# VH-VL binders against Large ribosomal subunit protein uL10m (mRpL10), part 6

Target 1, 224 residues: Large ribosomal subunit protein uL10m (mRpL10), of Drosophila melanogaster (Fruit fly) (q9vpl3)
Amino acid sequence: RGKINIQRPKAPHYERARVVAVTQPKYPELPKAKSCFKTRAERTQQQQENPYNEIIAREVRNWLDHSRLVAFFHLSSITADDIFRVRVQLHKQNLHLKSYGSKIIEQAVKNTRYEAIVPLFHSNHCIVFSPDPEKTAALLRIVRRVPQMVLLGGIVEETMLSRNQLVAYAQMPGLHAVQAQLVQTLSQAPGHLIQQLQAHQNSFVQVLDVHAKNQMNEETPKST

## First folded at step 15 (VH-VL; from w2 with light chain E34G)

Design x1
Fold by OpenDDE, last read:
Parts: sequence; structure tokens; C-alpha cells
Structure x1 (fold): chain C 224 residues (1-224), chain A 120 residues (1-120), chain B 112 residues (1-112)
Amino acid sequence: as target 1 above (224 residues)
Amino acid sequence: EVQLVQSGAEVKKPGESLKISCKGSGYSFTRHWIGWVRQMPGKGLEWMGMIWPSDSDTEYSPSFQGQVTISADKSITTAYLQWSSLKASDTAMYYCARGHDIWTGYFDSWGQGTLVTVSS
Amino acid sequence: DIVMTQTPLSSPVTLGQPASISCRSSQSLVYSDGNTYLSWLQQRPGQPPRLLIYEVSNLDSGVPDRFSGSGAGTDFTLKISRVEAEDVGVYYCMQATQFPYTFGGGTKVEIK
């Protein structure tokens, strides 16, 4: 019985070879995952059409619409831990730190009054929201201690403000203080007016007296 | 005109508590930092800390953290610097100063200073 | 902490002559917003400090134009073009770029 050469097996008989060829299982070609061949453009479009992104975009719009204070920041080499620390500090002041992708922001503000903010979101950014514009000072004090957060600008009471304008705004007296000052100023105005009116009257009387005296002096004939 | 008026000179013994004051006028007191600066006799200026009077947000120098307390009463436009227990080494002139704005941090107006002498 | 080093410690100057004071920081004083928060203060004998210059080169209100500030990064200079008798005192640089704020050691300007 010849040693079965396992290195060079004899070709099977023709009939056996036919049977083996016919009985070879045909495995269905795994559908080439169409997803792997999507063009960059298609992938980008699919990302834009993600229902999840729409939901997030709606959330962003909601934040923008309900916030009286919005501040935009560039993040420069900030760690997750640092962000967390800042978030906690801001939260204590009812300031809400959020981070969204640039595409989501773009989608969220498209065809809205906020469309002008899109150019601010070209890199790593975060947004701080607050329902209270009086928290601007608190926000600025907190972020001034975080060099990795670069203030780009913000929206206060539906008005877009530059960085410098935000600083100036934070130093303005509150609405109530301004009102109080206004009331005080207005309350003093009548007193000043009365003084001015009286001063003019007094001056006028003095002028009349002088005039009367001069007329009397002219009518006294020098009795030579 | 912006004015900061500090309390008068103090002579104390070691271990005593002290609170000195700085009253601001002529500006919005709640919208500017008030800083405290120490100057030891014949020495330079040392930043101790500062306070935002509106909500009492306070920043301390590490060298003075826990050694002093900075506070403010916005109702009377007054800032305070206090010690719980004075040391002889606390003998110095203490200045309060107004921060120019919320962000820049430089001091544009200064009080006249309060001399604190701690001697046994 | 940022260390501020001033030179010279003492600057005797003849009346009418210029004076120059240097301030060097251990780190860059440029903040992330691009601004440099360096200020110069004057302290006359027996008086509180007075702000002279803020943000490197801006004169504070009421400060004579004979004072000027310059510099960038870590090196800063205060110049007095013509020293007057009233300019006698100690000058300090201060950084407010990061906490804690720190002062230089001071430079005493005296008249010869």
C-alpha cells in the first residue's frame, strides 16, 4: 500500500473531481458594505442629515433663544479636567457651559438672527449660556482665571457684543441702579430749574432797578 | 472724583484681632475690584488679594491665603482687611486700591494707607 | 508665581537728565487675549503709590508725557525723558497677567 504522499496528493479521478467541484459550497458574496465606499461628500452629507444632529441643533437654538447672556470662547489646549472644573464653577453661578460641533452650530443658526456667529466656530470652542445678563461680571471673573478659555465675544439682551464691549457691560451699573440714579437726577432737576429761574428773575429785577435809577437821575434837572 | 479713604493707624499687640477699612466714593463701588497691598517698612509692594464687592468674589495671594480675610460691605461701599491673630511681622503699611476694570487688573486709584504696628 | 525683577535698585539722576528703569518677568506677560497687563507705579516719599502707565505704554490720566513705557514679552522699560524734582521716589512694575499679581522690587530714583 503506497505511502500517501501528503505533499503531492494525486489528483482525484475525473468523476470524483466533478462531484467535488459541484458540491463546493457557494458562499454568498458578503454585500460590499456600501458605507465603505461613500465619497467624502456623501459622508459629509450623511452626517448633516443625521436625525441626531437635528435634535442637537434644535437644542442649541433653544439655548440661544432662551438665554439673555451668551458668551463664545475659543479653547486653547485645555484638558477635560480643566473644562470640568470650569464647568462646575460656572454652574454655581447658573452659567451653563456647552460644547457643540461647528457643523451642528452652523445647522442650528442657519437662516436665523444668529448666523453671524458661525465664523467664530472654526476650531475648538465652547459656549456659555445664562438666563441672567447680570451674570456677565461673574462669567468674566471666572474665565479670566482660565487662560485656556479665550473670550471671543457674546450676546447680551439680543445684542452682539465684542470682548471689550462685554467687559464694559459688566462694569455698568445694573438696570435698577441706573433707574435709581435716573430718579435721583430727575428729582434734583426741578430744584436746579427753580434756582435758575429765580436767578434770572433776580437778575432781571436788578437790571430794571438800575434802569429805573438811571432814568430818575436823568430827569433830575441839574439846577444850576 | 474717585476716592478711597482708609481707616486710621492701628497699634496692636501680638495675638489681637484687627479689621481695617477702605471706603470708596465717587464711582460704582460694586463694579470694581478692591485690592489690598502690603508694604513692610522700607520694603516694596506686595499684592495680598482683591475682592469684587458685588458678590464678594475674592482672590488671594498664596502668601496671604489663610493669613488674612478680605471682605466688603457694598451697602456702605467699604472693603475690609482683617486678621484673627496679629503677629509682629504684620507691622506694615496697608493700601487699598481700585481695579480699573473687571479684566485688566491694574490699580488706578489708591487709598492713603493704614499703618499697622504690632508690638509687644 | 511670576517673578518681577527690576534694575537698577537705585538710580541717581541729575535734574534734567533722562532716567531708565528695567523690569524683567520670569514668564511672558502676554495673556491669551493678546494683551500684556504690565503697569508702572510711582511712589513718592510718604505717599501712596500712583499709577503711571498701564498695559506697557499707556499713560494714565494726569501723568506727564515725560514718562513713557515700552517693552514686550518679558522685558519692559520705563523712561523719564527729563527728570524733575517731583519725580523722586520709588518706581514699581506690576504684572496682572496671571494670579497672583506680583510687583517688582522697586527702583529708587534720587537726585544727585
Scores: ipSAE 0.865, ipTM 0.945, lowest interface PAE 0.5, mean pLDDT 89
Fold by ESMFold2, last read:
Structure x1 (fold): chain C 224 residues (1-224), chain A 120 residues (1-120), chain B 112 residues (1-112)
Amino acid sequence: as target 1 above (224 residues)
Amino acid sequence: EVQLVQSGAEVKKPGESLKISCKGSGYSFTRHWIGWVRQMPGKGLEWMGMIWPSDSDTEYSPSFQGQVTISADKSITTAYLQWSSLKASDTAMYYCARGHDIWTGYFDSWGQGTLVTVSS
Amino acid sequence: DIVMTQTPLSSPVTLGQPASISCRSSQSLVYSDGNTYLSWLQQRPGQPPRLLIYEVSNLDSGVPDRFSGSGAGTDFTLKISRVEAEDVGVYYCMQATQFPYTFGGGTKVEIK
């Protein structure tokens, strides 16, 4: 007499986040008696961060649950004005540009089929979400004009696609759009796919570094 | 297999309007860029702009922004290039061309051209 | 805008002999994805342009293999290993790495 909880993932409602003020003074450090005890300040820091992380991770899960199109990008040096302009262009097409910390993404995709994407978020990145997979063409057209957003791959109708596969998806008429929803990536090891995406990313960054050195008057590190 | 058939030659006076057409066939019209390229008499090629027919998203060369209008009617698989007021300097051959895909930007099929002559 | 400079302006060639056309860009044509979006077009007398080469070195379908493309960064070359009478015309390089798309000024190949 067991109950089978058959529930499609229900998107959490966006609820008002309760933000706890984090201006607490750090406690004095206690003498180091044992290595297994964390300082009070370290423990307090962990406790104060967890509620915010979970609220944001819940937001990411909600985006994933309601998005039929998700695209992942490496984000190289770009001005705040330029990225804002791109965000506005994307928003007009029901494409939502977001950035989250790698730990937040890790929490959001834990115990899901997408857990293998976490390594992509160790570098500067952004994600585009949309409920409409037919907006893949609009996404590609907009980001083609933004070389600082380097497309790594995406998810369309719960199928992981490479950049070339996303381009092909955008080319297909309606019948092939249904076929692009096929679970082709599921027949491959998730680690293999992530290694291929990371290899493209790493190889691509190395190629860019060589070409940038050959072509640019480089005066400032990209990290600033 | 892929065909782009353009409207016939035009002889016009300065100040007149004109709309020339490019009908695509043999492929999924809404899933490829259609670009327009000008060739002035005895000169090279100039990219004027292009349109994504599915939603009419357009990209214009800065040299032609505001000078022409690129449009498409996907129900009849036809793209258009339009002037509201022609100048003698618009005398040229105009080609339409199909982009291979959304991303790469090369044109793999070309129309036969439409000669536009604008004389004072 | 990326300026594309072609040399020579005119290339008279004896039938059966090779021809070489140079194209130089004012900036690197390597896009941030590592690809180089350079193509070569042929325009025979009185005809529309025709795609020969895409992405530097890939022959379009139906293009004879006597045509080849090479190059990287800012310096590109189209070669015809053995010029035939049908190869008479003007050849253009075109970049699509950055908007606006731009063409070289053209190189006229003619039989001498």
Scores: ipSAE 0.711, ipTM 0.879, lowest interface PAE 1.0, mean pLDDT 80
Fold by OpenDDE, fold request of step 20:
Structure x1 (fold): chain C 224 residues (1-224), chain A 120 residues (1-120), chain B 112 residues (1-112)
Amino acid sequence: as target 1 above (224 residues)
Amino acid sequence: EVQLVQSGAEVKKPGESLKISCKGSGYSFTRHWIGWVRQMPGKGLEWMGMIWPSDSDTEYSPSFQGQVTISADKSITTAYLQWSSLKASDTAMYYCARGHDIWTGYFDSWGQGTLVTVSS
Amino acid sequence: DIVMTQTPLSSPVTLGQPASISCRSSQSLVYSDGNTYLSWLQQRPGQPPRLLIYEVSNLDSGVPDRFSGSGAGTDFTLKISRVEAEDVGVYYCMQATQFPYTFGGGTKVEIK
């Protein structure tokens, strides 16, 4: 029984060889030039085309579109437990803490008015959403107690606000109070104007009276 | 002008309850913290806690947690500090103060103080 | 809790001379937002405390410019360039970087 020369296997019988040749699955030759390593560009493109990312991006857009208050935070060495705790606190105030990847955010805000927020998402970030802008104060109070959450800015009533502006906003009287104050101010304006106008008229009349009195006194001949 | 007016001096016995008040005026009461600070006779200032009057969000110092209750009535722009049972050691001057803003935490306006004397 | 240590406890000063008060914190008072929430308060005899300086170096409204604050991290200083008679009292530093807020022990400024 001839030593099966593993280095030179005996060619199979011609008929068998034909069958094997015909039954060999012809795999489409992948163009030799495509390096097995997806280029960074291809990887990026594939990531962008991930159906899952699209779904999540739509979710983000939905949150953005329906939220009157949006706040952006950087997360600095925060534990899952801490996040959970904060989430619960925020939730009690109808504030919704969400975390999304930078790419998802980028995809979500692409070609929208919110595109300017993309640079904020270079590291670990979270977003808080609320349908109620009056919850800004509650949000700030909660997150001020969480040093690991760094407030970067936010959107209130479709307006992008800096951190300082958010703080200022939280201290502003409610819309109704502001309106009331405005109405009060506007209602007082005519009164003040009238008063000022009257004051000038009165002063003028007084000056005229004094002048008239002085003239009368000069015209009274000293009856010697 | 921002004003905080506190209730008058109190003389109480140990075991009695006490509620002192701080009325704010001249600003948006619901948009500033009201803090309480204790000053024992001849001693320094001690932060007790603070309250956000709009929703009564309250922060306590651990040293005062459970010892006092801070509350507020926004309808009358008044904050309260309350003891359920006074101790002789509660003898002190108590100040209320307005937080400058929601974030910074420094107190820019102070009440005149309420002297609480607890003696048997 | 952050411990605030003030030195000296007492500062006798001659009228017209400068005064300096130190406040040291047990940990950095720089908050995650980069701000330092240290304030200085003045308490004159028989009066409530008054805010002098906030965020290390900002003078509160109505505070004379003879007062100045400086420092960073854990070391802070209140300076009075020229002490006046009305400056007599106890000065406190306060941190509001983290809860609970804490005060220094106070420095009594007196006239020699």
Scores: ipSAE 0.868, ipTM 0.947, lowest interface PAE 0.5, mean pLDDT 88
Fold by ESMFold2, last read:
Structure x1 (fold): chain C 224 residues (1-224), chain A 120 residues (1-120), chain B 112 residues (1-112)
Amino acid sequence: as target 1 above (224 residues)
Amino acid sequence: EVQLVQSGAEVKKPGESLKISCKGSGYSFTRHWIGWVRQMPGKGLEWMGMIWPSDSDTEYSPSFQGQVTISADKSITTAYLQWSSLKASDTAMYYCARGHDIWTGYFDSWGQGTLVTVSS
Amino acid sequence: DIVMTQTPLSSPVTLGQPASISCRSSQSLVYSDGNTYLSWLQQRPGQPPRLLIYEVSNLDSGVPDRFSGSGAGTDFTLKISRVEAEDVGVYYCMQATQFPYTFGGGTKVEIK
């Protein structure tokens, strides 16, 4: 849900009128043609695209480039003390809680495969970054205690995952454990070996290869 | 096949310490919660707490925090429930249980139980 | 803490007839993600608990389809469509929506 801006003419006009009445008695020139009106619209657009936004957008790009785990949340009403405690708790696990405006996110992911994430940031949100995908389990344990952070999905090893897929990913052994399990499976009876290899292959294919479907099918939670 | 095998029944006196065990097999031990549940004689079930074995992250029920210690040794795929000083009121059946995943909180596999009897 | 109240305390039923067990929570079990983390357990005499149903209505593997779960918010029901002799025992609801996890007081199902 968005806010309708109906107070624009009431508050800014009154405050600015007081300043103008004291210092500048002449009224502002109203647009007499489309070119004048277009000039005012262009100035508003230019304020939205200042260089500060590009600097922050580059920071977001850097986080995305250096993070093997990224998680997206809708953020419901939460006190500053509580969000600070969560941020500290996450930081102890090398999990970095950030918030950025949707305009900045749009700039950061423009012309990348992650452009599909932009709609997630049209409401109150936060993002968690980490260089370590094995921290998915720690992330989920921490966030489960924080109902105000509603998990929307994430990116693991450059693959878009839904909430349920992130949970499934956290259940799986690490990369080295996968190799060890393969060796142990090869030591078993032939029939059992075939079943174990197929099960492991299907599990990891689901985690790694379903990214195209999930990158376009992310849901926005319906809550503030 | 997922199995949780608990240590045998214990008969103890008040003031003694005790550590009971729950050995998990047939699954990735470090990737599932292990919870402990108390059942006093003739009573219902009480959730005591749970542990994530990979880093020993624990969550205690407020009723049991400070009363017991939940721990795990991932090298032998074993979780523990420990008292430093038993009371007669600790007489109960204790179950360990495996969480299905990190998130949902339901327990899909249960140990056979360990009966602890504390009497003078 | 969320208090879970089960009714009835005891449910004697005739073999082959249906049984219905109610569980009521002191507050909504709907988590902020829209899911409801309510499960049902069966404890046969002298045995450990066994998971029957998770997330209100999903049967665990190996659970007979005569068991079903339903409900929303604060009111939940476990039904056994045709009670068999092996269904004797105590049934518990459990919530995991918020810590600490809590159980209902149990409902004893008996053959009369």
Scores: ipSAE 0.732, ipTM 0.886, lowest interface PAE 1.0, mean pLDDT 80

Design x1
Fold by ESMFold2, fold request of step 20:
Structure x1 (fold): chain C 224 residues (1-224), chain A 120 residues (1-120), chain B 112 residues (1-112)
Amino acid sequence: as target 1 above (224 residues)
Amino acid sequence: EVQLVQSGAEVKKPGESLKISCKGSGYSFTRHWIGWVRQMPGKGLEWMGMIWPSDSDTEYSPSFQGQVTISADKSITTAYLQWSSLKASDTAMYYCARGHDIWTGYFDSWGQGTLVTVSS
Amino acid sequence: DIVMTQTPLSSPVTLGQPASISCRSSQSLVYSDGNTYLSWLQQRPGQPPRLLIYEVSNLDSGVPDRFSGSGAGTDFTLKISRVEAEDVGVYYCMQATQFPYTFGGGTKVEIK
């Protein structure tokens, strides 16, 4: 699709943000969902035309430092209107939907134990941040209604978790005791989580699917 | 030991209000969906909606949106299904059911049912 | 809404013989995570529904192993390898892949 760009090849420098407003208050209307929804060409151009990568990387680091819940998603085809609705729902729960380039993520996680998350950002993606790990349940309820947001995994209380581990975290009662026990148990799986998060988009979905099915088989419901 | 105990059968007239209950025990009430399912006489099952009791987040089937109110009181581990004005077509058996977890959507425990009869 | 269609509507069977119940959905039940959220319920006469099978083929605890589930995409089957008297009732498939959750119309199993 970048091969056939009617506007870019034939237009003067207007597509590269050289359009200047001559009189006020007439401004071009901008797409509503700029943060998450972008064409492939727009993402590439924004990366090339954003010389402030270090400033944005500091923003990402600030989000990581102040967020006790972080979740990573592959983003399938979704309209700007649909993603805006999801962002509003998440925002009401103090859940903040963001998207960043892989080079910016790499800069932000340099010299941290989270460097292994970088490959997740080579495809169309988004991230949800929250300071409140108790909002994991609200996140999962909202995202379950949005199949275009495919949960890859996350970070809770500085621990890397798979999607099944995030679901298990949200189910546990008595957050103080359960939180401590869950972190202890799940810390034994950071290598497994890192391996799953490194898979490419289609392969990664398949790896998570196999892992989830193996865990579901091992977690046969109790008779009660 | 998961148990859902529903309130007893009701006989009502059209236009009356009604609130039926479902008390959960033997599990963490706030960490599971509670769903409501209607079964009209001689008919199959219909999902009406469900509630997440910890914050009262509620999902309604479009067929029942605005027709009933689903609520919960987590302090007494009880979910409710409520009509402001009953119709004769509301005559049915109503079941509550517990979702296994937040994600999968299957219901692993069911209440005994509450028969609601609305004359005419 | 996903429409769930069950066949047959009624399945009279001889004790000890197999029974097979079909469930077809109007669209794929594979969610974007690769999982299929299809379950089977049993409703004995005068009783509430009971979970038999979750996620297509997983037997719920306490369910006899003469029950099995199979299928993919839009086409699913519940089998009873040898029908017993206690298996009389109505069987429902249910999908939870997409809201609203929907049920099949039911299949009545009874002894000839």
Scores: ipSAE 0.734, ipTM 0.888, lowest interface PAE 1.0, mean pLDDT 80
Fold by ESMFold2, look of step 16:
Structure x1 (fold): chain C 224 residues (1-224), chain A 120 residues (1-120), chain B 112 residues (1-112)
Amino acid sequence: as target 1 above (224 residues)
Amino acid sequence: EVQLVQSGAEVKKPGESLKISCKGSGYSFTRHWIGWVRQMPGKGLEWMGMIWPSDSDTEYSPSFQGQVTISADKSITTAYLQWSSLKASDTAMYYCARGHDIWTGYFDSWGQGTLVTVSS
Amino acid sequence: DIVMTQTPLSSPVTLGQPASISCRSSQSLVYSDGNTYLSWLQQRPGQPPRLLIYEVSNLDSGVPDRFSGSGAGTDFTLKISRVEAEDVGVYYCMQATQFPYTFGGGTKVEIK
């Protein structure tokens, strides 16, 4: 476990603490662009169309199977026009911006090593897929101009990389599979990425839980 | 060792064109931003813009957009700053600088500077 | 554009005494990832700028530890704990949190 930090050392990080219990209650599926609890009408529509979950999960699985670059983002408030312009800019670089519900992601990654990513999708998110890991640099340059897309990390050539590792990967010349494995081996482990992502996600879920309780007084009971 | 070597001083008249260069060595040229910074005589530093040499992705300061062209030739690891028509107000020292990485935006290596003098 | 304001404009200092340079930005330099992209540069007389400090407080390699950076949000400070003759020059803060990147106006450190 050779930990050589390719990035220059940062100031001391904050002590990591487990802020939220291991298990979290589930809430209604979030809309693609904004984090909010689904309305009653949206929940009814979702349940009515439940048979399509497997079709959408196959789409996600297909993207994962054919993408050598996958990047995960937390998505802050952004206008539909702005996110559309970003999607077009990414598409020109063979980078495909997508968003899926957490249940769909869970189905798609079930029985794979990527199951750890599921908690990232309980709140506002987006994913960028590409068959071209060489486009990591273009991705980073585009999203650096879009602070609403907060990079959480990614997968390059089936290797999980933290945000800092993804930046280091984009700096390295050479073969992408070897570069990704080298960055992971010589840098802080992907476990730090997963722990940071889970801590960030759990903290964010905790904030959303407070908002959900404030808003649940307006909802009718769920039907099943 | 990272080195940025700039072309020599220039004396020009208003209306003339000019292209100054910055040759990088000792690192992977296509994997770092190259920025250009102006320093007018007796004044501070002004960021003009920067280029990602791999695909020529370029970001300009609004103050310099349309006034200069930033380009790169990755085959000879050289970045350029170019004017189509110089003005007397372009008299300044021009530095190139290497971005540390794709993201942070700080410049960790600087060229020696190119003095451009524009006078009638 | 983020305006960077440095104080003082000139800092005459006796050799061996401390110097302190202030840099203030017109808006927060904290990017959405939680990082602050503020750096400090040194320009000795007749020389190009040189990176001293990146991301507020991290010394670049080869920079003496008598230099230190601190601050948060919109207020930042560069300190030289014990000024030496080679520290004469102009110091600039620079933000890279958003485009366009912008510099402070500079602070000239000189020996009394």
Scores: ipSAE 0.715, ipTM 0.870, lowest interface PAE 1.1, mean pLDDT 80

